VHH binders against FAS1 domain-containing protein YDR262W. Designs and how they scored, part 17

Target 1, 246 residues: FAS1 domain-containing protein YDR262W, of Saccharomyces cerevisiae (q12331)
Amino acid sequence: KNVVNLITFKDSNGKLHKRLAPEEIPPRLHNSQVNSYPLGYKGMRDFSRPAVNLDDILGTQQRKQQEFLAELSPLSLESKLSLVNEVQIFASYVRNDVETYNKVSDPNEDLIIIAPTNRAVSQLTLKPWQFPNNIDKLESDGATEKELDTAIQENISKFVRSHIVVYNDDKNSYKKVSPGCTLLQSIDFTESKKSDSETGGDILLKKEGEVYYVASSRDEKFHAVESIENGSNGVILMVDFTLVGP
Key: E = the ipSAE of ESMFold2; O = the ipSAE of OpenDDE; V2 = 0.75 times the mean of E and O plus 0.25 times the DockQ between their complexes.

## First folded at step 12 (VHH; framework vhh_8k46_1)

Design i1 (from g5 with S57E; at its last read DockQ between E and O 0.40; V2 from the best seeds 0.63)
Fold by OpenDDE, last read:
Structure i1 (fold): chain B 246 residues (1-246), chain A 121 residues (1-121)
Amino acid sequence: as target 1 above (246 residues)
Amino acid sequence: AVQLQASGGGFVQPGGSLRLSCAASGRIFSRYAMGWFRQAPGKEREFVSAISSSGGETYYADSVKGRFTISRDNSKNTVYLQMNSLRAEDTATYYCAKDDYASDSYYFDYWGQGTQVTVSS
């Protein structure tokens, strides 16, 4: 489709942003490097698989509502992300990381996506592609285009993977920090700790009443989940902060 | 800071053609989506066209569909707008825009200086 809609919005700081409407972006990898990878997940979800249940991992008995919502949302998390305007920067990064894209598109995957809002991402002092590899420094040091590209990709991948948890139906696989608070491991965390014991985590999930809260284990500053979107292969928790920063 | 330099504007008669160019400073140009916007006197700035980082996807406003073509040369850090069958209504200052997030997010916060396009008999 070549005719597109453009949306304009103002962030909390009063800054004006222009963006193509989410529906205009094709459901595929957008980066030239990743576009060469075949999209392999055209299958249907195995319905024998249980839906992602946050209350189960929190040890709270509110199982019925999330299951119901998941049943009503047959779209994959990839599709759902494309529909949530508030997290399209993050969504674009998902589409820029082949492995992540494949996961969120896999109907038989189970994921918890903690999606930062556009506002949260835009408020960072550096953009996600600029850290933790210092791109400016690399440039100043005379890095090649290939080296820069690699570093940028690593930054993007790390950022995205820091916000996604592979869900395990076994509630005992999660560390409980306190009643109603569970320590989760992002994909980035698990990848970095492959050589170490599967102890610890980098994301805290808490529920108080009917509201879910998320925090980085680094500062333990909890932020309320603003909205929840259910997909066939997991859940999106929209939050107005980033779990990682420069 | 990234700089965008647009050129190629001018005066043309209705039915004529122009080709705009926008050269972007900086590295890894191939990671950024690019776009063109225009602003006519007394009107708000409006979307004209966009192109993905790889050039694989192109987007157009309905008003320019079939007449304008966006393209890019990543080896030259340049985006182009071929404008054919120009109309009086196409008269505007045209602005080049660059994606901010290197992920084809199509969030345009970098803007170049405008180049004037005037279509008049």
Scores: ipSAE 0.802, ipTM 0.923, lowest interface PAE 0.6, mean pLDDT 88
Fold by ESMFold2, look of step 19:
Structure i1 (fold): chain B 246 residues (1-246), chain A 121 residues (1-121)
Amino acid sequence: as target 1 above (246 residues)
Amino acid sequence: AVQLQASGGGFVQPGGSLRLSCAASGRIFSRYAMGWFRQAPGKEREFVSAISSSGGETYYADSVKGRFTISRDNSKNTVYLQMNSLRAEDTATYYCAKDDYASDSYYFDYWGQGTQVTVSS
């Protein structure tokens, strides 16, 4: 079987088109850095809120005095995800989960999105819609189309929400473990904990030298962030692995 | 498991029409984006058309836009390609493919067998 994907491009009128992906897509910048001068906008976001800064989250460097330039037409994370073709499967899952899509589109949210590449997702032995609910077993047990659809939606939502952190100013979204290493809570983790007094997380973020790394807290196997995309409401960290699997 | 069966190919004169069908077996067809691709001997496979899971969005290669129409009937688990104003350069084996990620990713990783279309005098 062949694998073929369509990539999205925008014409001069802003209309989206699709074409075959070339066999070899040029890689994004390998030594991606936190953008100290994030994109901003007028009239929809409180400009007194500092942009997401990975070094502040990690505790590795004091916050620079940042200039925040307003742009009349800033790109949201929703807009960025729709055009990062290396993560088209994950982006489609974000759009498929209405609650998560609303957060990604919301200028008043700040998000850290750990976006797995198409290669990372395609290497899974089961597709994200097939676990943790066992779809093959449900079908074999005589589940209706509605029951299958619901179970698939739960699987997709859990996969998406395991890769997204809602950053906020309080300490519930992250906990510094050591210099240069921070434990983060995905949306899925946050929705699963029983009280605010419970601490922990499911995502590790580490800086080693000038490179950022991400791991699941379950296996602690760090992978380098392949690229960083900054948007008006947060940051996308592209990674070549998934934080959850079958 | 899903089996994709493309059919409706044949010989046709330039300017003629054909209608291709792709029947899918299995459940949850309404979650899959579907696509048509073609390959002539000695050429790379090329994109022809794609349709979203709901049928609300359609995409066409520039070479076929205005002449070909993709559609789907989710109650019959079937995707169609209406091919009008056929030209010699449309001669190819046409393949149906599905997006097996259940989310309109347009990442086509499951393919049916092809049907031959030949446009010649």
Scores: ipSAE 0.673, ipTM 0.859, lowest interface PAE 0.9, mean pLDDT 80
ESMFold2, look of step 12: ipSAE 0.541; ipTM 0.776
ESMFold2 (binder alone), look of step 12: mean pLDDT 79; pTM 0.793
OpenDDE, look of step 12: ipSAE 0.788; ipTM 0.917
ESMFold2, look of step 13: ipSAE 0.567; ipTM 0.805
ESMFold2 (binder alone), look of step 13: mean pLDDT 78; pTM 0.786
OpenDDE, look of step 13: ipSAE 0.796; ipTM 0.918
ESMFold2, fold request of step 15: ipSAE 0.650, 0.544, 0.660; ipTM 0.845, 0.780, 0.849
ESMFold2 (binder alone), fold request of step 15: mean pLDDT 79, 79, 79; pTM 0.788, 0.790, 0.790
OpenDDE, fold request of step 15: ipSAE 0.780, 0.791, 0.775; ipTM 0.917, 0.916, 0.916
ESMFold2, look of step 15: ipSAE 0.424; ipTM 0.724
ESMFold2 (binder alone), look of step 15: mean pLDDT 79; pTM 0.792
OpenDDE, look of step 15: ipSAE 0.752; ipTM 0.899
ESMFold2 (binder alone), look of step 19: mean pLDDT 79; pTM 0.789
OpenDDE, look of step 19: ipSAE 0.770; ipTM 0.908
ESMFold2, last read: ipSAE 0.452, 0.482, 0.613; ipTM 0.699, 0.730, 0.837
ESMFold2 (binder alone), last read: mean pLDDT 79, 79, 79; pTM 0.790, 0.789, 0.788
OpenDDE, last read: ipSAE 0.790, 0.781; ipTM 0.919, 0.915

Design i2 (from g5 with S57Y; at its last look DockQ between E and O 0.20; V2 from the best seeds 0.00; counts 0 for: pae E 11.8 > 2, grease 25.2 > 24.2, placed apart)
Fold by OpenDDE, look of step 12:
Structure i2 (fold): chain B 246 residues (1-246), chain A 121 residues (1-121)
Amino acid sequence: as target 1 above (246 residues)
Amino acid sequence: AVQLQASGGGFVQPGGSLRLSCAASGRIFSRYAMGWFRQAPGKEREFVSAISSSGGYTYYADSVKGRFTISRDNSKNTVYLQMNSLRAEDTATYYCAKDDYASDSYYFDYWGQGTQVTVSS
């Protein structure tokens, strides 16, 4: 693409950022494109599978509307993410994590994506690629380019996977901790578990009235979900904070 | 901190050509999209061109499309801007920019020192 539009936005700290307009980012990676990832998943969603239902997760009886909306969306979460301008940093990282990309593109997955806004990500003292592996330190210690690249990729993957929950029908990915509040497990959390006996989670989800709130289990500071996007294979909850930080 | 060093600016007649170069410090150059901006006197800094981390995607402002070409050599940690058919209105200080997120998100928050391009008869 030869013609580009950039937008300027101010983060919460008042810092100005230049960003390509959303339309400048290809909505889908194709084999013919540079940096394309193979879409390993062909086919339609099995509609016999229940859609992600946040109210069900929370034990709140308003089941019917979200299932309906999710069923109506023909677009995968991958596609949806590409259309949400406010979360394009996160979206780009998702695309750069092949495993995650495959998951969010799989019509037969059921995911809850807690997508931090560009503003939220920009407010971090370190960029997502810079932690938890200390890239500066590695560099100063004489790490090879390959080592640095690996560390960066790990950081990015961890960041992305910390914001995605795999919803399953057996409810193994979440636990009710109180009425209207559920403890969820991110992909990162699940991957870090050494045994099936480990209980817990790293993401809290609650609903007050019509508003959903998300928090890290570390600090239990709840933030309102700003918007919800339904995909064929799950839901995106846009939030103005990051679940993990440096 | 990543440093960006731009070079290649100068005086040129209308219709002439210049090639700008920007060398980036660091060892992970290939992770970052790069771009060029310019600022003319009394005007706001404007986007000129960008290139994705791998070089697979290039972007241009309408005003420079067909005349300017952005490229990069990741082995040299360098981004280039070939400017052909230069016009008086291309006169500006040109700035090299780097994406901060090691992705193709194109958030240009790092800026190099400007290099002056003057197109005049």
Scores: ipSAE 0.583, ipTM 0.826, lowest interface PAE 1.0, mean pLDDT 86
Fold by ESMFold2, look of step 12:
Structure i2 (fold): chain B 246 residues (1-246), chain A 121 residues (1-121)
Amino acid sequence: as target 1 above (246 residues)
Amino acid sequence: AVQLQASGGGFVQPGGSLRLSCAASGRIFSRYAMGWFRQAPGKEREFVSAISSSGGYTYYADSVKGRFTISRDNSKNTVYLQMNSLRAEDTATYYCAKDDYASDSYYFDYWGQGTQVTVSS
């Protein structure tokens, strides 16, 4: 039906193009995924670094069982993101942001990925590449191809980076607001307000009972996390909404 | 928002041919994969055909393979659907659609008004 595989490539000028994948050949992975590390084999995780634990960042009760699960060395977030069918649209946008994709592939990063479902992305009135820069207006105003490509890439990067938190245990990435509620800084928030001495955040994480909830700090409208995928370098929280939109 | 305008529909007898056109606005048309969808009365919209941004790859639903041909002219920002050997089952409103450009997802967008194709004796 609407299931059509596409392959993305860059031409010699660095411009993105798409083509349909041949039916018998699966879509190729993003090239940056293959070449993420300079040494190739040095990607083993520093075993002294603790796994991301959502209850620790929320200030709720520590679980012995969660520490055991973290020691099992699950697949990387890069692998998990590629395997979770319900978030493949978001995963494709992550692959188009090379800098962020490199972090997702890095075993020595610790990430919280708040991954919108395919349904959540599909219901947006504009696609992630169309906002906040108004691509149609830039085009009608005579923007060059380079200007359009830059604006599109900025849109993609902002969308992706608004959904990913680099966890840092020294308080650069989160602030506990109350018991069971923590304010997080997305990569986009950190990059946009780095010169501001204020230590706010753009994402709220809350736990009530056994259910985790996520909201944008702007509207504080909490949505339940539908599933959690644990990876060796972080966690994926699947949600049926986007943290930013048109 | 990119505007897509489909045209070229009409009434035709079984076995006949029609050529649909879809004009797109905007300078980045050549970067989109494009597709055709159709919606028959009382049915949900279904995929018909798609073409890569360069035109080098095409895909067809099994129900139209061998009878329909998709093509594009990037200099005119236009996608075509040549429909041959038309059958009553091909009666539908036909819509053109584009992909979301900067994603390698398997999802097409729907835009604009369609054009009616009616195949009847």
Scores: ipSAE 0.000, ipTM 0.312, lowest interface PAE 11.8, mean pLDDT 75
ESMFold2 (binder alone), look of step 12: mean pLDDT 79; pTM 0.792

Design i3 (from g5 with S105D; at its last look DockQ between E and O 0.14; V2 from the best seeds 0.00; counts 0 for: pae E 9.4 > 2, unsure alone 63.0 < 65, placed apart)
Fold by OpenDDE, look of step 12:
Structure i3 (fold): chain B 246 residues (1-246), chain A 121 residues (1-121)
Amino acid sequence: as target 1 above (246 residues)
Amino acid sequence: AVQLQASGGGFVQPGGSLRLSCAASGRIFSRYAMGWFRQAPGKEREFVSAISSSGGSTYYADSVKGRFTISRDNSKNTVYLQMNSLRAEDTATYYCAKDDYASDDYYFDYWGQGTQVTVSS
């Protein structure tokens, strides 16, 4: 093919964005070798470990189906993320956070990834790498390139880790707030020690009928989960918003 | 706002070579993937080549593979496109593009001014 296709999309502000069409991107960009980050985990999942079960987390024990599906999926969340076109910006950031990349690639992890859509990320007033550390200000203040890079990396890490929950099967890492609603802790929340109490959290997950909803505990504005992808080491909930913003 | 300045275009005979350069403003150039696009008269802008932030990964349109080489010098905030074995069909305005996400996800949202490349006998 002589012409490489580009995908054009508009953000909420009408700004045009362009990216290579997935079909035009070399295969290595769709696998664990993207961005030259090696997959550190080569083992198989211990299937004696229960898979992430959202209904169990919510106490709505209706469908063991997700657990079953997750157990049957041979692909890690890292692999799954690479296949979901709608969340490739987020996926890219995950790959740029080595620790998180390793975690989502680990078949023996159990994660809930709340993956914002490309649209959701693009409509932000600032890019995920530009907050909470004010990169523009740092630059204007004469920060060194190293300082800027560090700040950018911290921003990226914070953004990514704010959207990922480590599932705890013993249910000690999350709190049921109400029937069908559970307060979860992102990795970022846990790392920031924002709460000395194991009962704290920053992400709300609920289910109404057959639809899952996610919200930040800050504003409790629930957004519907658009799609769910099961991996060998957890689940991806695709949402059209970001849990954190500038 | 990030500025991109492309240069190096010109007239060349078939089989000739040109080297395009694109200088980017800012101090975090090494965080962004860069790319080259081209647009011929009456045609849509098309992808030519891209390079990852570190330079470790390069990508090419099939039409230019083996003839064009993209490179970058992060110390100079510059991306290059070495064009060898130029053909008439390579005639176009070439545009430098910058990724906007400080990542290698290849969302090109910044564009420089075009530089004309004309290949004719």
Scores: ipSAE 0.284, ipTM 0.686, lowest interface PAE 2.5, mean pLDDT 82
Fold by ESMFold2, look of step 12:
Order: sequence, then C-alpha cells, then structure tokens
Structure i3 (fold): chain B 246 residues (1-246), chain A 121 residues (1-121)
Amino acid sequence: as target 1 above (246 residues)
Amino acid sequence: AVQLQASGGGFVQPGGSLRLSCAASGRIFSRYAMGWFRQAPGKEREFVSAISSSGGSTYYADSVKGRFTISRDNSKNTVYLQMNSLRAEDTATYYCAKDDYASDDYYFDYWGQGTQVTVSS
C-alpha cells in the first residue's frame, strides 16, 4: 500500500474530510510558519456559488460537466496542481508565493490558473526568480541577503500572479470582446492597475471549435490549451508557453 | 554571473575513490539546486547527481547509486561529489551546474569548468 501526504479537515457540520497535502509546505526564510489554523482546513465552499464555466465566460454554447465517481468530494485546485506532473515547476513557484497559495487552497475562491508546462518554463532564458528584478546585478551591487530575498520573492510572485485569474462571476472580472473571445485580468494585472477606472486585461481566452486558446493581450499570439483540470474552486488550463518572460 | 569551478579529478585504479569539489561565486549560492554531469569521449553528456538548495533532497543516476554521494556546504559555496568504488565506466570529464529546481528532465543551464576523472589499470 502506498502512502500519500493527506491532511484532515472538519466541515461546519463536524464531518471529517481528507485532502492531498502539498508535497512540501512552502518555507519562509525569515518568517514563522503562517497557516491560519481554521482557514483552508475547516471552511466549506458555499455551494450556492456558481462553478467556473469557461463557456459562460466566453458566451458560447453551454456544456455539461462530465461527472465521474472517482472521489467522494472534488479536489481543490491546490490538490490538483500538486498532482499534474507536467506543471510541477509552476506548482512549486505557486507554493513559494504564500498569498497566492492561500487563494489556491481557499474553497471560497474561484480561480482560473493558466499553468505553463515544465517545458515552457525551462525554455525561458531566465528562470522566474531571476526577472524582472535582475538578481545577479543586485548581488554584484552589494545587496543584502534580505534585499535579495525580497527581490527574488517579488519576481516569483509576479510570475505566478500573471498566470492566475480570480473569477468573479457576480462582478464580471472579465470583458467579452466577441462571441468566443474574452479578456481576463490576472491577479498581477489587478494589483498593478492604478485605479478601478482602468479597464482591460492582460489575458485573452478564446474558443474555436472544441479547443480553447490563451494569449497574452500584449502580443495576441494564441496557444492551444493542452488539457483542462477541474477542481472544487476553479480550473487549470495547461499551456505550452508563459504569459510573461524576461 | 555565478562562476563554477570543478576540481579534484585525477587518475585512479578501479575500486578507488575521489572527491570532486565545485566552488561557486556569490552570496546567493544557497538559492540554487546544484548538479553533477559527466561526458565520456564520444558520448553525450549525462546526469550524475543533484542536490536541492537546502541540501535536504539528493538525486542520483541509477549507474552511480550507492557509490557516489553528493553534498553541499552553503557556508563555503561548495558542492562535493564523493565517488567510491570507481569503475572504468566512470571515466569522463565531470561538470557541475546550477539551477533552482529539479525534475526528471533536469533544468541545469550553467556549466562550470570540467575536471577529468580517469579510472584504469
């Protein structure tokens, strides 16, 4: 019998549930471990909230989600991300961004994760922790270890947050630009905008035929989504490119 | 840029031991996973061993498991490869490399100077 890392949480009715833990809990070099003990382990999703549906976002034909009897409860995006071998480099960066990891683990969030493959990340000329802050230059300029750690963390956070959308169906966190094509705002985009009056987005989602496509709004070069993983708090779209690079 | 310098190679009889060292420049050494690779004449460069940035996880090619041990000393910016029970098939130029992650495909982009290991009798 194989043993996987499982953690137990208790719902509001007192029932115990199990979920897959991350392979590693993200350490912080200087901070104490900060996991809110009741959050993420005892919270239950509000089932009256609509599930993320890509065809509704795109304004295309509604598709019924195929139900499978593989689990007694659907897995979160945190669990799904740790299980998809082809995106484990990206998943490791997500675990290093505590704020984003908390969202991915939160049953009351709804997320769209544009997850680059290991191949896509490895083909970058610089690793996600090396840009946009030039870490080698900071070191040669005499930056302290704290300054280096902060700059590296900023790089990782920006890379991760450029690939994740907080879907807000009741507030329209997206703008349909045509039938089957929608402009989305990543977490990084929303944190970087100067005011709520700044509209637009940084990610295009398109459906042509039965295939979904993703592009950066900056170059509009669409790439096919290679697979879709549905979780209890959103979806993962696996892609062969990164939305940001050096 | 980080500079990598491998050393400790030489001539040794089968069954002998060598310890390779890879010195790195820079104070952010502790943020890199490190690896050892080797290339024999007429062959492609192959993975030998890797170690995580903290030293908590180690990886070995099947051909060297149980004979080679990778370690690191972050206070000295150095990675070591202890090679025991050496065989003629271990004859190669050994290179060290750095990366901040590990997978079966090994994403090591930066190579140091190689050091020659020759096992013969």
Scores: ipSAE 0.011, ipTM 0.432, lowest interface PAE 9.4, mean pLDDT 74
ESMFold2 (binder alone), look of step 12: mean pLDDT 76; pTM 0.761

Design i4 (from g5 with K98R; at its last look DockQ between E and O 0.60; V2 from the best seeds 0.62)
Fold by ESMFold2, look of step 12:
Structure i4 (fold): chain B 246 residues (1-246), chain A 121 residues (1-121)
Amino acid sequence: as target 1 above (246 residues)
Amino acid sequence: AVQLQASGGGFVQPGGSLRLSCAASGRIFSRYAMGWFRQAPGKEREFVSAISSSGGSTYYADSVKGRFTISRDNSKNTVYLQMNSLRAEDTATYYCARDDYASDSYYFDYWGQGTQVTVSS
């Protein structure tokens, strides 16, 4: 009776879906995935690097910082993403973007991952692989299999990279707007900001009381962070919305 | 667009074998994990088997493990279910399903009418 678990969810069109949801889906034994449990580079972090601290990024009081350190884990964000059932779709997209996958498992990176829930992703009118490149139009216009695959990969990479911030020592990845509110630059924003139209950031992070909130800078509609997972190389902020959409 | 046509069902005696096929419409089939589900009359649809986009990982419900084998041929846009040592309890309509997110997320929609498998004396 309880051999394989399925969960049911409703997408933005009201359509019911089922997914395979055991407590975890085992990785392929012969896949190219990095195994972080044997001794190796990715299991060894420079101890002198401080953990990512949201209160420092926001400029809020020091006592709040101790709660995040108490949640510190030796596991990488890659391992944490595979364990957080509520973000399994997003985690699968991270694995599909090799450059991002490498950063998420790298002990010498420091990341803020704003991970949309499965519900948030399933409510989109188009799936992340379908925009901004219009895959249906490319197909009807006679695109080759290679052209379609490239366009899909670009869509997935843009979606993933719009939700991840690389924190660095010179603080180029964020700018304080006011006490308790900071403008962040996603990887996608920084990779595309060579345009003259790119002047600030694409993500707002705010703290009110003990609760963190996230918004796209375009609509400034804040959503509460539903939970926080700490990893050896950063933090995951789980949210019930996506920062980009069709 | 997703259109999946399952075929290969039929009548078979207990202990017999069948091979189901699922032809997928559309392109880039090699990006999608695939699954098999079944539904007996008056019962809920249940998971049978799944296979990763590359074919490198396979999953089976406990009730079919060791008897059923899932496989795929990406050059033919087709997934297969080899069913051996069939039992009366395997009687159901079998449905093929595709990963909604092109990423081995194992999120599946219902697709097509399926194919009937009947195991009886």
Scores: ipSAE 0.519, ipTM 0.770, lowest interface PAE 1.8, mean pLDDT 79
Fold by OpenDDE, look of step 12:
Structure i4 (fold): chain B 246 residues (1-246), chain A 121 residues (1-121)
Amino acid sequence: as target 1 above (246 residues)
Amino acid sequence: AVQLQASGGGFVQPGGSLRLSCAASGRIFSRYAMGWFRQAPGKEREFVSAISSSGGSTYYADSVKGRFTISRDNSKNTVYLQMNSLRAEDTATYYCARDDYASDSYYFDYWGQGTQVTVSS
């Protein structure tokens, strides 16, 4: 589609920004964007596999409803992300990380995506591509374009993977910290081997009443999940903060 | 700070053509989607066109579709807007913008200085 509209929006600071209008984003943007990766997975989910169930992860009693909802969604998390207007920056990064894109597109994966809102991302002092590798410093130090590109990609990948958890039904990848609170491992955490212990994690998930909360294990500042989207291969938790920052 | 310098504006008669250029400072120009906006007197700034980081995808406002063409040369850190069949209603200050997230999210946070385009007989 070559005809598009951009909309104006204000961030939390009142600053005006322009973005692609939601209706202009195709369900499978990866087919229309050169720098995105095509869906490599074909087929249907094995429905004998249990769907991601947050209440089960938390040890709370309402297991059946989420499983049912997840099973009813024919759309993968990749597709769902493209439809959630509020997380399109994050979604764009997912599309630009091949491994992550493949995971969120795989109907036989089970993922928890903690998707930061556009606002949350825009409020960062640095953009996700600018940290943790200090791009400005690299540039000032005379890094080659290739080196810069690599560093940027690493930053983006790290950012995305820090917000995604691979769900393990056997619960070996999570640790219950307290009643209603579970420590999870992001993909980034797992890949970085920050903990040799299977009991470590970087993301806290809890439920109070009917509201889910997410925090980084670094500061344990919980933020309410604003909305939940179920996919065929997991769940998206939209949050108004980022799990990682500069 | 990133700088965007637009040029190529001027006076042209209806039906005429102009080509705008926007030179971007900084490294890794190829990571950023670019866009053109315009603002006429008394009107809000409006989207004109955008191009993906690689140049593989282009977008246009309905009002300019078929008349304007956006392109880029990543080796020159430059984005272009070829404007053909110009109309009086195309009269505006044109602004170049960069996607600040380096992921073709089309969140334009960086704006250059405007270049005036006046279409009149």
Scores: ipSAE 0.744, ipTM 0.898, lowest interface PAE 0.7, mean pLDDT 86
ESMFold2 (binder alone), look of step 12: mean pLDDT 78; pTM 0.785

